# VH-VL binders against Protein RESPONSE TO ABA AND SALT 1 (RAS1), part 10

Target 1, 230 residues: Protein RESPONSE TO ABA AND SALT 1 (RAS1), of Arabidopsis thaliana (Mouse-ear cress) (o04515)
Amino acid sequence: MPNTSSSQSFTIFVDGWLIRHRYFVEQLMCASSLDETNRISLEEQQSLVAQFLSHCLQYYQEKFASVSLAGDNVFTFFCPPWFNSYAKLILWVGDFKPSLVFKLTEVSVADLTRHQKDRISSLKSETRRKEREVMRDFALVQQSVADPPVMLAARRVGAVGMVDGEETDLEEAMEVLKAGMAAAMNNADQLRCSTVGKVVEILTPPQAIKVLRTIGQLHLRLRDRDQERA

## First folded at step 19 (VH-VL)

Design v4 (from q2 with light chain S95G)
Fold by OpenDDE, last read:
Structure v4 (fold): chain C 230 residues (1-230), chain A 122 residues (1-122), chain B 111 residues (1-111)
Amino acid sequence: as target 1 above (230 residues)
Amino acid sequence: EVQLVESGGGLVQPGRSLRLSCAASGFTFDDYAMNWVRQAPGKGLEWVSGISWNSGYTYYADSVQGRFTISRDNGKNSLYLQMNSLRAEDTALYFCAKGDTYYLFESAFDIWGQGTMVTVSS
Amino acid sequence: QSELTQPRSVSGSPGQSVTISCTGTSSDVGYYNYVHWYQQHPGKAPKLLISDVSKRPSGVPDRFSGSKSGNTASLTISGLQAEDEADYYCSSWTGYSTFYVFGTGTDVTVL
C-alpha cells in the first residue's frame, strides 16, 4: 500500500475535522444570536466554549504529530493544500497570525469593560513580542539553507556524483533544517492556541462566544475551495 | 505578605455536603486564577478544580465533575468549594492554590494554603 | 491519562546530581510547555520549584533546573543537599477536557 504521506493523512483528518467544525460554528451562531431572555445557561455556555477550544486544539495537535512524521513533506505544511488561494496570502508560519485574534475581538465585542480593554492591550503587546521571537527563530532556520552542505548539494544538482561524505553531510543538514522548521511551526501553533485561550479568559462567556464564532467562520472561509471555482 | 487560609473542613458522612472556604490576602485577588488541589492521606497531589479571575470559566477533575462547584467572591477575596454527594474517596487535605498568572490554563501554583482536612466516613 | 508518570523514588549522596523524569503524552507534556515542578516536605504545603519547563521562581536555588525532550520532562537537582529530601511532583496542562494533572510523585532521599 503506498505509504500515505503525512500531509495526505493530515488532509484526510482535516476533512473529518471540518464536518465537526461546521457543527460548532452553527452552535456558536445560535448561541450568540440569543437575547438575554432566551440565553443558554452559564454552564452550557462554558461547555460550548470548552468544546470548541478543545476542537481547535485537536487540529493543531494532529498537525504537529503529522509534521513530526512528515520528513521531506514538512515543507507542504507551510503552504498547505487545504487552504484556498486567499488564505495563502495571509498565512503566517502556515496559518493565521496570532495577533489577528485581537482584530476579530474588536469587531465581535462592543461592550468591553475598561479592565478588559487594558488586559487585552497588554496581551496584544505580549503576543506581538512573541510573534517576533517566533519569526527570529524561523529566520535562523531559513538561513541554514545557505549553509555550505546545502549549497554544495544545490550546486551539484546535475553533477554526476556526490562524494559519499558529502551526501551524508547534506542529509544531516536537511534533517536539522526539517527539525527546525517543525519546531518553529509548533511554536507558532502554540502561540495561536494560547492567544485564543487568553482572550477567552479575559472575556465573559457571552463575549467569548461571539469571538469564537468569528474565528470559526474565518477558518471555514480560508478552507472554502468553492470560491476558487468562481 | 501573600497568604491563603483554608477553612470549612471536618468529618462528614457519605452523601452529605460540605463547603470549603479560602481567604486570600496580600495580593490583588481578581488578577489571578484560583484552584483547589487535594491530597489523600499518604497519597500524591490531585487537581480538583480551577476558576478564572471573573468566574466566567470553571473546570473540574472527572472525579468530582457534577458533584463539586467552585466559586469566588472577589469583593471578599474569597474562594469556595461546594462539595455535594461526598464519598469516602473524597477524604483528603484540600489546598487552596493561587495561579502565578492572570490566566488559568498557563498558571503554575505559586502560593498554597496550609490546607483543610475533609474526612468522609460513615 | 489521569496522571503523569514519575519514578517512585530517587536517591543520591550529598553533592551528587539526581534527575527526576515526568512522562506524559504527545497531547500534554509533548505538546505544551506548561509543565511545572513542586517540592513538598513532610507535613508541609507544596512549593513551586520550576514553572514552564525551565523557569525558576525567585528564591529557588540554581541547583534546581528543568528540561523537556519529547514526552518527558526532567527535574535535575545538582549538588544534592540534606534539605532537598522531599517529595517532588510534576504537573501539566492537558487541554480543556481534563485541564490539569499531577505526576505520581517521586520521593528523593539523601543518603
Scores: ipSAE 0.899, ipTM 0.961, lowest interface PAE 0.4, mean pLDDT 92
Fold by ESMFold2, last read:
Structure v4 (fold): chain C 230 residues (1-230), chain A 122 residues (1-122), chain B 111 residues (1-111)
Amino acid sequence: as target 1 above (230 residues)
Amino acid sequence: EVQLVESGGGLVQPGRSLRLSCAASGFTFDDYAMNWVRQAPGKGLEWVSGISWNSGYTYYADSVQGRFTISRDNGKNSLYLQMNSLRAEDTALYFCAKGDTYYLFESAFDIWGQGTMVTVSS
Amino acid sequence: QSELTQPRSVSGSPGQSVTISCTGTSSDVGYYNYVHWYQQHPGKAPKLLISDVSKRPSGVPDRFSGSKSGNTASLTISGLQAEDEADYYCSSWTGYSTFYVFGTGTDVTVL
């Protein structure tokens, strides 16, 4: 049987997903560019928003399934081959930082009401608190690899005196690390999805289309080929 | 006192229309998503529809899509359900329900009305 | 998924523990933590019992607890009391298409 890993299967999924993503970005750009007499109906705007959010959820649901079953390949999701070199340098737990959406909203929407601004400010505070919680939990997982028992076992790999108990300690430590990294990734992705969904619900459909267009365009830029290749 | 009071139920023939109302009091109506849930006699709960705080986003169960329209008037602290092309299977007690957060997609329903009965029969 | 699967009925004696399952898919219960539980006595509106898998609202007795594993959420009633005799429903968010579904409901009987 072919040697297929969950990260290889997910990379294939991403290729198809990106084709659909480009289509949605084109629809969002078209919808945001129309004047009032040619603007698509409220129902069509609501449908486009729902479809784009569903498209984004599909990516993270497939990722969750792949990460949950990744085994030794879980580390690939933290430096994913489906992101370009620039994007890999600025990733937060394998993808964009949830609070980035607030800056994207600010640059995309000029007509927020005071009520909307107050809700966004409250959500921003909540999101940043949850981001710190994710980072704290992730740091504790990373620290577990640096603890003396793990480092001692890793240093003794290949030593003549190594016993089964020491190999089991390393295997247990690696399984704890894999599980902890997968959990941190899933928590980060849940926060990403919920934060975008909440921002959309604060906004009107025309406002949301502008923000989702900006998010969609950013996602394409994170996957563009590097500018200085060749 | 936090209350949701439904009205507008009644007996109606198949193919006709009915409009339900829900009057809210005792909380800031504008800050919550609102929902309709129904229960046929002797049957379980069925989510019918939900609406965001600003009416910007509405969602419907497949069973009512295209026939029912949810709306709200934040100036009157009121939620509505316009039910067109009614069928016998729409016969149910209709509850108005408030989400426990400001957002539709994450909400549990923490405040319920007592319901208004809709009966669709010849 | 148009509904989540629950057992039709469960029963227990006073003081026993009873567990009600709520089975969905990897796309709803298995993915989201927006899984909620409601208690409904005959002739009454439902009451929120558990939110977000395991959170108890203020005023809900601590004998009610919730958990989730895989595609199945569970409500446990420990120390069953006569007043716990009611119908119980789970619910889950299912994404932006179908949006929200309830479980089939479970009739809890106190023997």
Scores: ipSAE 0.805, ipTM 0.912, lowest interface PAE 0.8, mean pLDDT 86
Fold by ESMFold2, fold request of step 20:
Structure v4 (fold): chain C 230 residues (1-230), chain A 122 residues (1-122), chain B 111 residues (1-111)
Amino acid sequence: as target 1 above (230 residues)
Amino acid sequence: EVQLVESGGGLVQPGRSLRLSCAASGFTFDDYAMNWVRQAPGKGLEWVSGISWNSGYTYYADSVQGRFTISRDNGKNSLYLQMNSLRAEDTALYFCAKGDTYYLFESAFDIWGQGTMVTVSS
Amino acid sequence: QSELTQPRSVSGSPGQSVTISCTGTSSDVGYYNYVHWYQQHPGKAPKLLISDVSKRPSGVPDRFSGSKSGNTASLTISGLQAEDEADYYCSSWTGYSTFYVFGTGTDVTVL
């Protein structure tokens, strides 16, 4: 099947995922706005937090399956069509930067204890260190295009006709590059997920619901499309 | 110096309740997630439950969901497991286990107690 | 499946290397690096050997190493010693629903 597009399966997944995402954002907005008389129970708040985190994990697990297991083109995920044009300009390794969650926490929660503030400060430092490690490893993979065998193959495609064996060399070099880029992107996604999960565990469920509402609303804004024709 | 000591095990009839305790010493208790793990006689390890540093988040194995309640008292450096509606299959040695980080979901269990035996039989 | 699959037993002579597999799914072992290994001698509490796939805690001999490929994590014991005769368990985080799971356990015998 010469024109099979396995990445269309992930695009279909994202459409369904976004419908569920809007539902969760509505639940988080409702839970964060209720007064004490109508407030859902602590157990219900804990369940909503777990469900939303599972929903977010599902996106990244499906992305991993698409890119790393099914071999879909990783370069599509660096500039994903399901993000709007403004979001694409601010992406960090194909999605939001993990440290963004700390700013979202600051604007969403006004009642952090000193103990929570100290833990968040420590986590922020740890996260920034790991972001630098991800960027270093990502840059090394990107620089593999300057590797002499890859560069020579790329120049031959651009300058001369292909002979037997040269197309295979370029294809093999591209597959090695794609694998390295997929691994780097997965490391970035793992840091995104773990950072949000750690912030949630520092917070109480009522505080976490406010942060997750803000995160959820941001996700919607990153995917909203405006028509620019008029 | 770091240690966990379980207590509260014993023989109980099916349908009854039991409360396990775990006393922690030698580390800052509220800096770590805590867990219960059980091992039926002659069988392997089964994770039972975990609790975050501030009790804000608790998780349970499917086999105990709705019957067991994990809790902690950071002022007393103590972890608890309230076990209701006990069944024969709950018979096991119950271990208290400390996570190696602040966070429940990523932690390995670096410190274990010696366990307290719970036997559920007629 | 609420547990990770391990071989029932593995045997080796002193000085040999043995490898214990721990097979999960693409949603746990194949996805997360929160895969850990524990050693348990008879009548004793488990002890942590390897965390996060391959990290060796302080005090654990360097003959113990961990790795993973696909949905399978592996614990390798290089240069078996008599004291290594024990049961070995892997574990993995599985997400916020089922949360945490242990492997079925492997009895290592030193011949």
Scores: ipSAE 0.810, ipTM 0.914, lowest interface PAE 0.8, mean pLDDT 87
Fold by OpenDDE, look of step 19:
Structure v4 (fold): chain C 230 residues (1-230), chain A 122 residues (1-122), chain B 111 residues (1-111)
Amino acid sequence: as target 1 above (230 residues)
Amino acid sequence: EVQLVESGGGLVQPGRSLRLSCAASGFTFDDYAMNWVRQAPGKGLEWVSGISWNSGYTYYADSVQGRFTISRDNGKNSLYLQMNSLRAEDTALYFCAKGDTYYLFESAFDIWGQGTMVTVSS
Amino acid sequence: QSELTQPRSVSGSPGQSVTISCTGTSSDVGYYNYVHWYQQHPGKAPKLLISDVSKRPSGVPDRFSGSKSGNTASLTISGLQAEDEADYYCSSWTGYSTFYVFGTGTDVTVL
C-alpha cells in the first residue's frame, strides 16, 4: 500500500476543509450584514457560531491527529505549503498568533460594553502570558537542535560520513525534536482555539459573528495562493 | 457560603412540562457559567445543558435538544430549566452545577446543589 | 460519543492504591485537557476532585491525583481509606456539538 505520506492526507483534508470554510464565511458575512429588523434568530446565530467554531476546531484536531497519530512530519506545519508568502511572515508556531484575535475583535466590534472590554483586557493579558510560555517551550525545543549529538552528526556528515551508530543517534535526536515541536504546536493550537472560544463567550452572538467573520476571512487570505501569482 | 438550591421537581405525566429553578448564593453569579446535570435512579451522571454568563450561548445534550430550554436571571441569581415534552427517560435527579471559570466550555463543576427529583410517569 | 468509558468497579484494601481509567477519543480526552473527576457518595451530590486532568481543588486530599496519556485519563487514589468508598465519574469537554460528557462511572469499594 503506497505509504501516502501523512502530509498528503492532511493536505487532502485541508482542501475539503477550505470548501466548507468558504461556505461558513459566506454565512457569517450574510448574518453580519443584516440589520436588526432582518436579523436571524438568536438560536440561528448561536447555531452558526457553534458550527463555525466546531469547523475551526476540526482543523486543529485533524492537524493534531495527523502529527501525533499518523506520524506526519511536524516540520511541514511550520512552513505549510498551503499558506501563502504573507501568511508565512506572520506565522507563530505554525499558525496565527492567538492574541491577534483581540485586534480582530477591536476592528470588528464597535459597541463593546465596559464589562466586555474589561473581560477582553483580562483575557488578553492571560493569553499573552500563555503565548510567552509556549514560546519559551518552543525555544527550548529549538535549542536542542544545537545539542552536541546533532552537531557532531552534522559535522561528521560533512567530513567522513556518518558511522552506523551516529546515524541512529541523529535519528533519535530528530525524533525528540519532532516530539517537542509537536507538543509546542499542539499547545499553541489549543491556545488559539481557547482564546477564540473565550472571546466568543464574552461577546453577544451578533458581535461574535462579526469577529468570526473577520477570523474566517483572514484564514482564507492566508491560504489564498492566487495572490502570489499576481 | 457558596450554595445552590434546586426546586421545581415533581411528578408529571409524559408530554407535560416542568420548570426547574436553581437559586445561587455566596458568589458573583454572572461571573460563572451554569449547568444542569441529571442522574437517573441508579444510573450515572448526564450533562443536560449549559449557559454562558450573559445567556449569550446555550448548549444542550442531544437527548434534550429542542425540548429543554436553559435560562438565567443574573439579577435574581437564578438558573432555570424549562422542560417540555417530558418523557419517561427524563426521570432523574436534576442538579444545578456551577462552573469553576467564567467560560462555559472550560469549566469544571465545582459547586453542586442537592438536586431536585423529576419523575415522569403515566 | 455519549459517554466516556470507565471500569464498572474497582476495589482495594485500606492503604492500597487504586486507579480508575477514563477512556475517550482523540477528539476529546486525547486532545483537550478538560478532563475532570467527581466523587459521589450514596445519596449525595457529586464533588469535584480533580479539574483539568491534574488540578486538585482546595480541600481535596493529596492522595487523589489525576493524569492523562493518549486517550485515557486516570484518577489514582493512594492510601485508600474507608471514606473513599463512592462512585467516581470522569468528564470532558468534547467540542461544540456534544459539548460535555460524563464517564460511565466507577464504583470504588474498600475491602
Scores: ipSAE 0.875, ipTM 0.943, lowest interface PAE 0.5, mean pLDDT 92

